# Designs tried in a protein design chat: VHH binders against c4kar8. Part 46

Target 1, 263 residues: c4kar8
Amino acid sequence: MAELSTPSPASPAPLDGGRGDELEKFTLRGARQILQLLQDLITHRGLITAHTGGGHSFMTAVLKVDEERGRVVLDPSPDPQANRRALAAPRLTCVTQLDGIRIQFPLVGLGEGQDKGRPALFAPLPAEMLRLQRREFYRLQVPLAHELSCLLKAEDLARKPVEVSARVIDIGAGGVAVVVPTGAAEFVIGGTLPACRLALPDGEPIELDLEVRNLNRQTQRNGTEQLRVGLRFAALPRAADTRIQRYIFKTERALNAKARGGL
Below, E stands for the ipSAE of ESMFold2; O stands for the ipSAE of OpenDDE; V2 stands for 0.75 times the mean of E and O plus 0.25 times the DockQ between their complexes.

## First folded at step 3 (VHH)

Design a36 (framework vhh_7pa5_2; at its last look DockQ between E and O 0.24; V2 from the best seeds 0.00; counts 0 for: pae E 4.2 > 2)
Fold by ESMFold2-Fast, scan of step 3:
Structure a36 (fold): chain B 263 residues (1-263), chain A 125 residues (1-125)
Amino acid sequence: as target 1 above (263 residues)
Amino acid sequence: QVQLVESGGGMVQPGGSLRLSCAASGFTFSSYAMSWVRRAPGKGPEWVSTISGSGGSTSYADSVKGRFTISRDNAKNTLYLQMNSLKPEDTALYYCARESDFYGTGLYDSPFDYWGQGTQVTVSS
């Protein structure tokens, strides 16, 4: 939220909740691997975005790993409100990148104190860390310039049918993640949205049924609160599957060319 | 390989000036908005300033407005931060960061996808 709001401990679940099986092969659970990765973040001075739920986040960094006490020590935010949200949150979801490798991990049981006389945040060492390399992405991040949208058929708060044009933020073989304005519609995990229309470049919109898998509130960089909705393809005609795969492949090639000093 | 290398840090007295530079390589520099982020002792990372890919728009943290100026030279793949009227509270490690050009990251948003090793700025009498 744009305003300074009190954190909600009952914030909606993140999009990753229903994809544990897909992400398992990218998840590190070995104690030595976790310690080494955290040490790499210290060595490379990794900037970490910590999500506290309710669409709120702040920037932090790992100060040190206290192996003896089994905890990680983090920089507090310069913003006192962000620190209050973090301490009130049941969980932090920490996200960072090292040379294009996405790293994500949860922290539970955050506390505050001091490290060498300076304010610090403390949490038990994470039991797992996600390490997702570019070439191993299960989903394509949709470029902002593509303005990819999906017209959703949902219900409003009064249970009346409503059509919502949602921005597609990622896409894969199994589904899409979209962003909708807060209050535009009501979504129920497990609910089916029939006859939605996915607008891809180079052709007519694809009509398909989508199942709601995950919900997460997020505050955008412009301060607007939005709802992130994870949607699974309930069924894909062969033609639709082919077009989606072609879009993913074409876009990935273009992004790789751009990253290597192309256009 | 994307690389960002900062330079120009050092020790300076309160009221002094420093000019930071960031040499970028491994990507089309003019296609990305660039930021300066700092990390002070006892405080987490703080965003300082951003400049658009073309250089046509800039933004600043309230704590540095009127004192710092961000600029870029796309022909040289270099980002700059001119720091004037430096204060002890400006003491920090200053990072050059590339803004992510994608909304969301499949799971959670991260505003930056690459940053450098940083250059130390110390303001003391």
Scores: ipSAE 0.323, ipTM 0.728, lowest interface PAE 3.3, mean pLDDT 80
Fold by OpenDDE, second read of step 4:
Structure a36 (fold): chain B 263 residues (1-263), chain A 125 residues (1-125)
Amino acid sequence: as target 1 above (263 residues)
Amino acid sequence: QVQLVESGGGMVQPGGSLRLSCAASGFTFSSYAMSWVRRAPGKGPEWVSTISGSGGSTSYADSVKGRFTISRDNAKNTLYLQMNSLKPEDTALYYCARESDFYGTGLYDSPFDYWGQGTQVTVSS
């Protein structure tokens, strides 16, 4: 009778994708700060994306903070299946924004119940909340007209080297997000993609090393599945950094000018 | 500063129609896909519809397909939701939301980066 070693539940992926030290400065751990931030989310009617793992998520919102019981009350998903996943998940990763600042926090010990006669989800107060304040985390949404691309040097499922041309959807001082066709390559969070090429409109492509930081499968409106890959600049030459910053700045100015009624 | 301001909500009878508007400012409106999200009492937010930046592509939740129409006027920086054949189940706070991605830092996905305060739609007899 071979004891089927129940695979140890995969430790929930760290919130920070492995660079915990860099994000520690932006992590709130104070009870009062956490409570205040949650209250702010209520006040601003924050839309929260709760990730249940396995590429699944649902939208929720904080309904109430129960300080006496030390719990947060969330709206359940209108999708019963999402709620089941949520309740089965060892951890929810909640992502939202407040005043342009990205906020991420874990919830563990999710339960279901009723709040004032309405269905609700309950969880203990988060032990920590990540609040990103630095410009380095800012991502400029790349205008479609700019058609930025990144040539990724990756591996396929057979570990064969492949080159994938990826569209850049956002860019910041610290990295880029790209979209690739599903199955184009195998990406591993924390993995390095060496000698990639980022194409900017202002000149020759920039050669750089990229670190995979995030992976999200998304179904486009047209039914096509794509993989969004968040990439960090692992080693960015100063000249490249300057070019990227210049591009971002120029683009932001142009976008802002347009927003203000400038042609 | 990015601002989204919803309007056009109200009370209507079943079978009635409403047109929601969302005034956008502080960003290049045409560069972003926009969505409507609704939050009904006792239910979490539900995606309703999305329209591409150019307006050339639209998508709808099954619950509203054939009844709701999302549109945009990029010259006016305004998003619309025409709601026809309204049902009591459509009662919700309706949010205008900008679609945005933030993947570069290792954070998990969030489909929206900005949203308004919402406009209340109530469908009741």
Scores: ipSAE 0.638, ipTM 0.865, lowest interface PAE 0.8, mean pLDDT 86
Fold by ESMFold2, look of step 5:
Structure a36 (fold): chain B 263 residues (1-263), chain A 125 residues (1-125)
Amino acid sequence: as target 1 above (263 residues)
Amino acid sequence: QVQLVESGGGMVQPGGSLRLSCAASGFTFSSYAMSWVRRAPGKGPEWVSTISGSGGSTSYADSVKGRFTISRDNAKNTLYLQMNSLKPEDTALYYCARESDFYGTGLYDSPFDYWGQGTQVTVSS
């Protein structure tokens, strides 16, 4: 990926600074819902990647849920160093999939012990679990060669119309992030930009209504200022959604195939 | 829909051999790297081996080096694991797993998006 595109930062939170609010609608917080999802992982023998920080992870699975004691029981790693890192970590970020849906949850307070005479790891039940379809969590870092742009119909400080051609830096099912020079327009969080035009590499531009979700000032290494604007698709027609999703899937598969050398 | 069905497990004595198969359907098999993962009694899942979509690149866990060989037949949509010189510690439920399209995009990756039900391998004297 470094050879074909700039690698994306990874996190359980959104790639742009406002995605945390967007993820809330996919977050389970009810105790009954959490217990049921954990039980589903047990029933399907879900393979879980548990991230311990510092780029380290190990594979695990949920052995059982102890509702009486309010805890989950996990398989220990066959690698003793991974278990030591897990026990030392302030939290684990567990990631897996069930029926093509990404599932992510934090565990804190991990301890070691025995379950039915076998080694096991224990943690309190998570207070939340994230459940996402692929289209709801993936943000493609747009290759520079694609030169994706979005014509924004915005306003200046005096609320006079201005048009800004903004470079698209990432794109996902729910929106785009763009960069503009500082001062090119005034953006108001929660504001709507009607009839913007997203230019994909092939085909006619897509007319979209966009909602400003976040603003982040960035200073480049050469000292120039730019504004990263997180934009949500409002009122997206099904045909436009399908076309955007196809672009994302096709581009991501092409980039991954080249970056991995066919692994 | 994606399906992966493992077969070829069984009971063998130490030093014996088995060949596991994984029949794949519902996707373009040759476009995906595939792995074998095993789960021994009392242990969590352990990665065993990975093969590239073309079959040109393979890798193995230290515990199986020189004894196991991963291969694939893209014309038959089938993944294989040849297991030689089997030891009691190889006793496990073996799964084939497909590498996720999204793998490598961040710290919180899930490298696999689909796996089979597994096939049991038991090595005892």
Scores: ipSAE 0.299, ipTM 0.742, lowest interface PAE 4.2, mean pLDDT 82
ESMFold2 (binder alone), look of step 5: mean pLDDT 82; pTM 0.819
OpenDDE, look of step 5: ipSAE 0.522; ipTM 0.817

Design a37 (framework vhh_7pa5_2)
Fold by ESMFold2-Fast, scan of step 3:
Structure a37 (fold): chain B 263 residues (1-263), chain A 125 residues (1-125)
Amino acid sequence: as target 1 above (263 residues)
Amino acid sequence: QVQLVESGGGMVQPGGSLRLSCAASGFTFSSYAMSWVRRAPGKGPEWVSTISGSGGSTSYADSVKGRFTISRDNAKNTLYLQMNSLKPEDTALYYCARESDFYGTYLYDSPFDYWGQGTQVTVSS
């Protein structure tokens, strides 16, 4: 939950090089997950931008999920022309946000009718939804069972090289947070730790440079002090970035499966 | 040649007001939903508000709802953000953004296909 700033371009720019298989890790295809997400949009009154093609869009919201008929009920636009464009479109592309998470999904086969005497738009439930975590902000809490570690190449108080094996407590696209014993090494905010090694469950340790971003002392219930260190990836090769993302995705899916196991 | 040019930023005291403008050119302005997005120093972009192409529908982030008002003048190709009751937490670079009409062809954690250079808003005493 500590904020770690990522090394990002100064100005926003399109970053998507477009590969369908890269989006699979963010794609929900399970019927129950899709229903739950749509219900969350209803509960939190999520406003949706519905793109009808040709540069046209309108604001809508999910009013209801009709599980028996397998369809979603949408709020029509107050602009009749927008509704006509939507009904004529082969597909709506719906985009929204829920708690800082970008959600995108297609709707095909849009129709019109009434819900509780009010005009409404209807579409079959989407077969897939993209749930895109803000990459810079997401931190996976690392399960203790994974025993994820990072070998830090640091310095002691006399500036002599020292190696410290630190437990990784969270990991994201931009960095890791680790815990180290008090006195194990000297850390300076803004300092660089070169040639550290991050051990993931599959493959060789990843060698990378880390920048110290924050330091927090914590006293445990048993009176033991530990130091929590926030570390930014100073430069991350594409192969390392892919491996870290794969670990995060697989671990999150496994945790979600455990939470829903046997349902 | 899509161009979005923001203006109207500046320094204000807490509780003050500012009105931001965005001049759009190079596309049919009324055909696109438009948004305001802000970026505080050291933070990622935060969506602030969206207005439909017709101006008939608006939406706001919870942090600004009731204090900010988005509007547009389609005859002038201009987007506005009226900001009232400003707080230090509103300090950010404010961008005008055009909503994409294509799934998966732009930045995936944002549906926006174009932004301006931004205008700085600083709220301090």
Scores: ipSAE 0.000, ipTM 0.136, lowest interface PAE 10.9, mean pLDDT 76

Design a38 (framework vhh_7pa5_2; at its last look DockQ between E and O 0.39; V2 from the best seeds 0.00; counts 0 for: pae E 3.8 > 2)
Fold by OpenDDE, look of step 5:
Structure a38 (fold): chain B 263 residues (1-263), chain A 125 residues (1-125)
Amino acid sequence: as target 1 above (263 residues)
Amino acid sequence: QVQLVESGGGMVQPGGSLRLSCAASGFTFSSYAMSWVRRAPGKGPEWVSTISGSGGSTSYADSVKGRFTISRDNAKNTLYLQMNSLKPEDTALYYCARESDFYGTEWYDSPFDYWGQGTQVTVSS
């Protein structure tokens, strides 16, 4: 019985993965800018999620920036296993937010040691940091009362075609995030899922191609594991785009009205 | 602007109790799940507890289960953490954090999008 090694969720994609030109304006590569942003993370006590690959992550924070040695110092996880994974990972993808701005940066060459007699993780300064304003990358969280679903055309471990009904958790002009049961299908970052079907409340499902952009394994409160999949719309027809935008606007309006006590 | 302001921290003896508060503003408080996260020196941030927007669902880290109680008053836009049977290991800076409603399609998720400056809890004899 060959233990079908569940393909380890894909390593975090490079910051510039597939959108190099569009993200370039949001990417900091200047040493001084990077240092300043890291210092800002310290000042604001930024909670950072460090992704180690395979769907694993842990929370950390920047303790200090060592300019002389060209390294960043991070808090280790209270979980020894997470630290082991981090040290074994070829790359950490660190994600955080400051004042509504999403920040993402890679760390490579992670090591462990001590800072002022306390355990710490060390890495060379990131070569680049991505800083994205929320407004440009808005995703509507889909209300539970108005569930959207997406039928994914994927493959299983045996490369057999499978259809997976996925719940849409957020939607924007550029794509959707969905949740699927663990093991329902195999996803590869950068892979294309052709002829998927997005169900909107206003009519027939939209057929579209989806590109896998992000994978994140999450453990629910009840202990159930779910896979979150970030999907980019590939070649979205104009009519479909219009419908999606209409849904977003309508839903936002409804949510805002409810928040104001009008519903 | 979203603001989270923690209070209620202090020094307490082992076995003692504290109640933390977090005042939230700048957003519809009831629409967001809220969490407590703590950061101890030499230990990275640790999730402590989460409560749903409605307050109907709660979860706790194993390290605090049975001792800590998370609650919220949506009318007052306030999150609470009742901490009983405090231990030296509970010494940390405690953050109030809003769970993110943004699950980016192209980026890895961050569980929290806003957090306060924290309130210090020190458990010592």
Scores: ipSAE 0.695, ipTM 0.882, lowest interface PAE 0.7, mean pLDDT 86
Fold by ESMFold2, look of step 5:
Structure a38 (fold): chain B 263 residues (1-263), chain A 125 residues (1-125)
Amino acid sequence: as target 1 above (263 residues)
Amino acid sequence: QVQLVESGGGMVQPGGSLRLSCAASGFTFSSYAMSWVRRAPGKGPEWVSTISGSGGSTSYADSVKGRFTISRDNAKNTLYLQMNSLKPEDTALYYCARESDFYGTEWYDSPFDYWGQGTQVTVSS
């Protein structure tokens, strides 16, 4: 995990994952607020993942804030290649969590140097930081009884179109995770699946574009292989987002009511 | 309130062994993958090893593979790291970290959401 690898998308993703209007209310732009949040990361020894683009990232931490010079000081990676990628990147997207709160901020103009005789990475203070409470990135575990599914328009190993009905195992504001039988289709991290159909129990299926974010092979108890595919919503209409949020809310209420009645 | 407390660090000579423990509380321990991460002097954090929630899958950094063994006891809510054939470059603050519920599901991933204060391992002649 010191060097995380994901396939490169065709272009850098936006800082907010394309959710700019929705996330503005969680964006800190005040200099005092930014300095305090960076200090909190220092105090709590926050483990930061710095994304350098091209599907690469490295772990770091904020060592200090040089307020007089207006810059942050970061640990270099123990992997020299990760450091070279970081210095070549036009922008780092730094992500961490602190007490269940997701913190995300950009760094631009990264340079290398020495801090008290030790190697360090330097960047100007970020102009903005996102703070997202757990509710803003929560993923609901979908009950099997809901039979929630997503029709994927993917390709087989011969690059021919294939439609795969995939069971949805979790769903959140930004995407879904699905399972498919091994070999049902070929998925490429960073690839786009246009015009997929998400079937919610409340109404007609939602047509949406999906981006493949991760792949995980799973072996079931009987030795059967399946593929867990993490999918991000792309170009999500506002009405579809509302339906997804309503499904999550209603289902969580129902699950909480059962848990209280079972206790 | 999630709490992770490491112990078992100390001073050891090269070639020696230590066993680290991490006591977990405030969450359903068996539902989370857990990792060991270390910070050597003058270096940023370095991932060491990960174990799945059930304990059925493990992985290791190349620098420790064959020498370190991660394990867990879900009945005792405890994570372990057995460290053998220790080298001076293993000197670091070792802390346990809980894998985020959301790891692998966001465009910009961050693998950990909670970690402990760490336990110091020092390997010197």
Scores: ipSAE 0.333, ipTM 0.768, lowest interface PAE 3.8, mean pLDDT 82
Fold by ESMFold2-Fast, scan of step 3:
Structure a38 (fold): chain B 263 residues (1-263), chain A 125 residues (1-125)
Amino acid sequence: as target 1 above (263 residues)
Amino acid sequence: QVQLVESGGGMVQPGGSLRLSCAASGFTFSSYAMSWVRRAPGKGPEWVSTISGSGGSTSYADSVKGRFTISRDNAKNTLYLQMNSLKPEDTALYYCARESDFYGTEWYDSPFDYWGQGTQVTVSS
C-alpha cells in the first residue's frame, strides 16, 4: 500500500533558479571552455557543493574529466545516504568558488561505478557552466539583529490572496532571498508577486514587484522545515535602487568595522 | 590575493600525533570562521572541524571528537589542528578552508570560498 519510492521533485529551476536569460552572458557553452574550467577545478582541488534537491547537499570534487567518453568523474560522499539521494535525483546543481569567482553547473544522468578500483560517481559533461565575478553575484548576508522583512502579496494553496511577512536572509542589487514557513503561501517559479513591501531601517517600506526565481525547501537540524524563496526585483525605481544600495553599503561597512575591532 | 598554505603533514604510526598549521594571507583573518576539510583515497571531501573568527566557538565531526583540537592565533594569521590518537582511517589530504558566510549566495550555498592545496597525513604501521 505504501508508495514504492520518494516522490521526485519537479525538474529543478535552470542555473539561475528560474529563467536564465539575464545570466546568459555569464554562461559558458563552448566545449573547450567547459573542459578547461573543469580541469581548473581539479588543479585547484576545488570543493564542490552538490545540491540534490529537497534541501539536501553533499561535498564532492572532480576526480577527472574523461574527454573520450564525454563524462566527468566525481568523488562520492562519505555518507552512503547522500550518495543514494544523489543517484535518485533528476539533477544535481553543483556550486563552487575559484578565487572569488562563483561557478555553478548542472549534472544530469548521474551513475555510480569505480575509477582505478575506487568508488566514483559519473555524469555526462555539462552542456553549460555559469561563471560569475564577485560583483555580479554579490549578496549581503542580512544580520539577524536587523530583523529585515519583506511583506509578500501571494496566494495560498486555494488561490486565495494572502500577505506573508518573510524574513530577508540576503540582499543584492538584483533581489532578495527570504524565508517563509512551509505552507504559508504557494510560489511558482517565474510568477510575479505585485506590490510587495520591503522594510529597510532608513524609512518607509519600498513598494516593488518581485519575480520568483528559486524555491528551496530546507530541513533544519531540529527537524523543522522552512521554504527559502529567491526573488528578483522587477523594474526597480531609481530611488528604491539607491536606498537598497545605501543599505548594503552601510551594513557592509559596519560589518567590516565590527570584524576589524572584534577579537 | 587570498592565500591559505597548509603544513605539518607527514607519516605517523597509529596512536601517534601530528599538528597541522595553515598560514593565511590577503584578508582580515579574524573576520572569518575557518575550517579543516579532508579527502581520503576512495572518499569525497569530509568536513572535520570549524572555529569561529574569535575562536570562542568550535565544532567537530563525530569521527574526530575527543581526538582533534582546532585552534587559531589571530595575531599570527594561523589556523591549527592538533591531531591525537591517530587511526589509519584519518589518512587523507587535509585542507584549510575559509567560510563564506558574509557574501552568501543567491540561491545555493557554497560554504567555503577559498582553500589551500592541502597537506598529506598518512597513518600506517
Scores: ipSAE 0.355, ipTM 0.751, lowest interface PAE 3.2, mean pLDDT 81
OpenDDE, second read of step 4: ipSAE 0.546; ipTM 0.831
ESMFold2 (binder alone), look of step 5: mean pLDDT 82; pTM 0.816

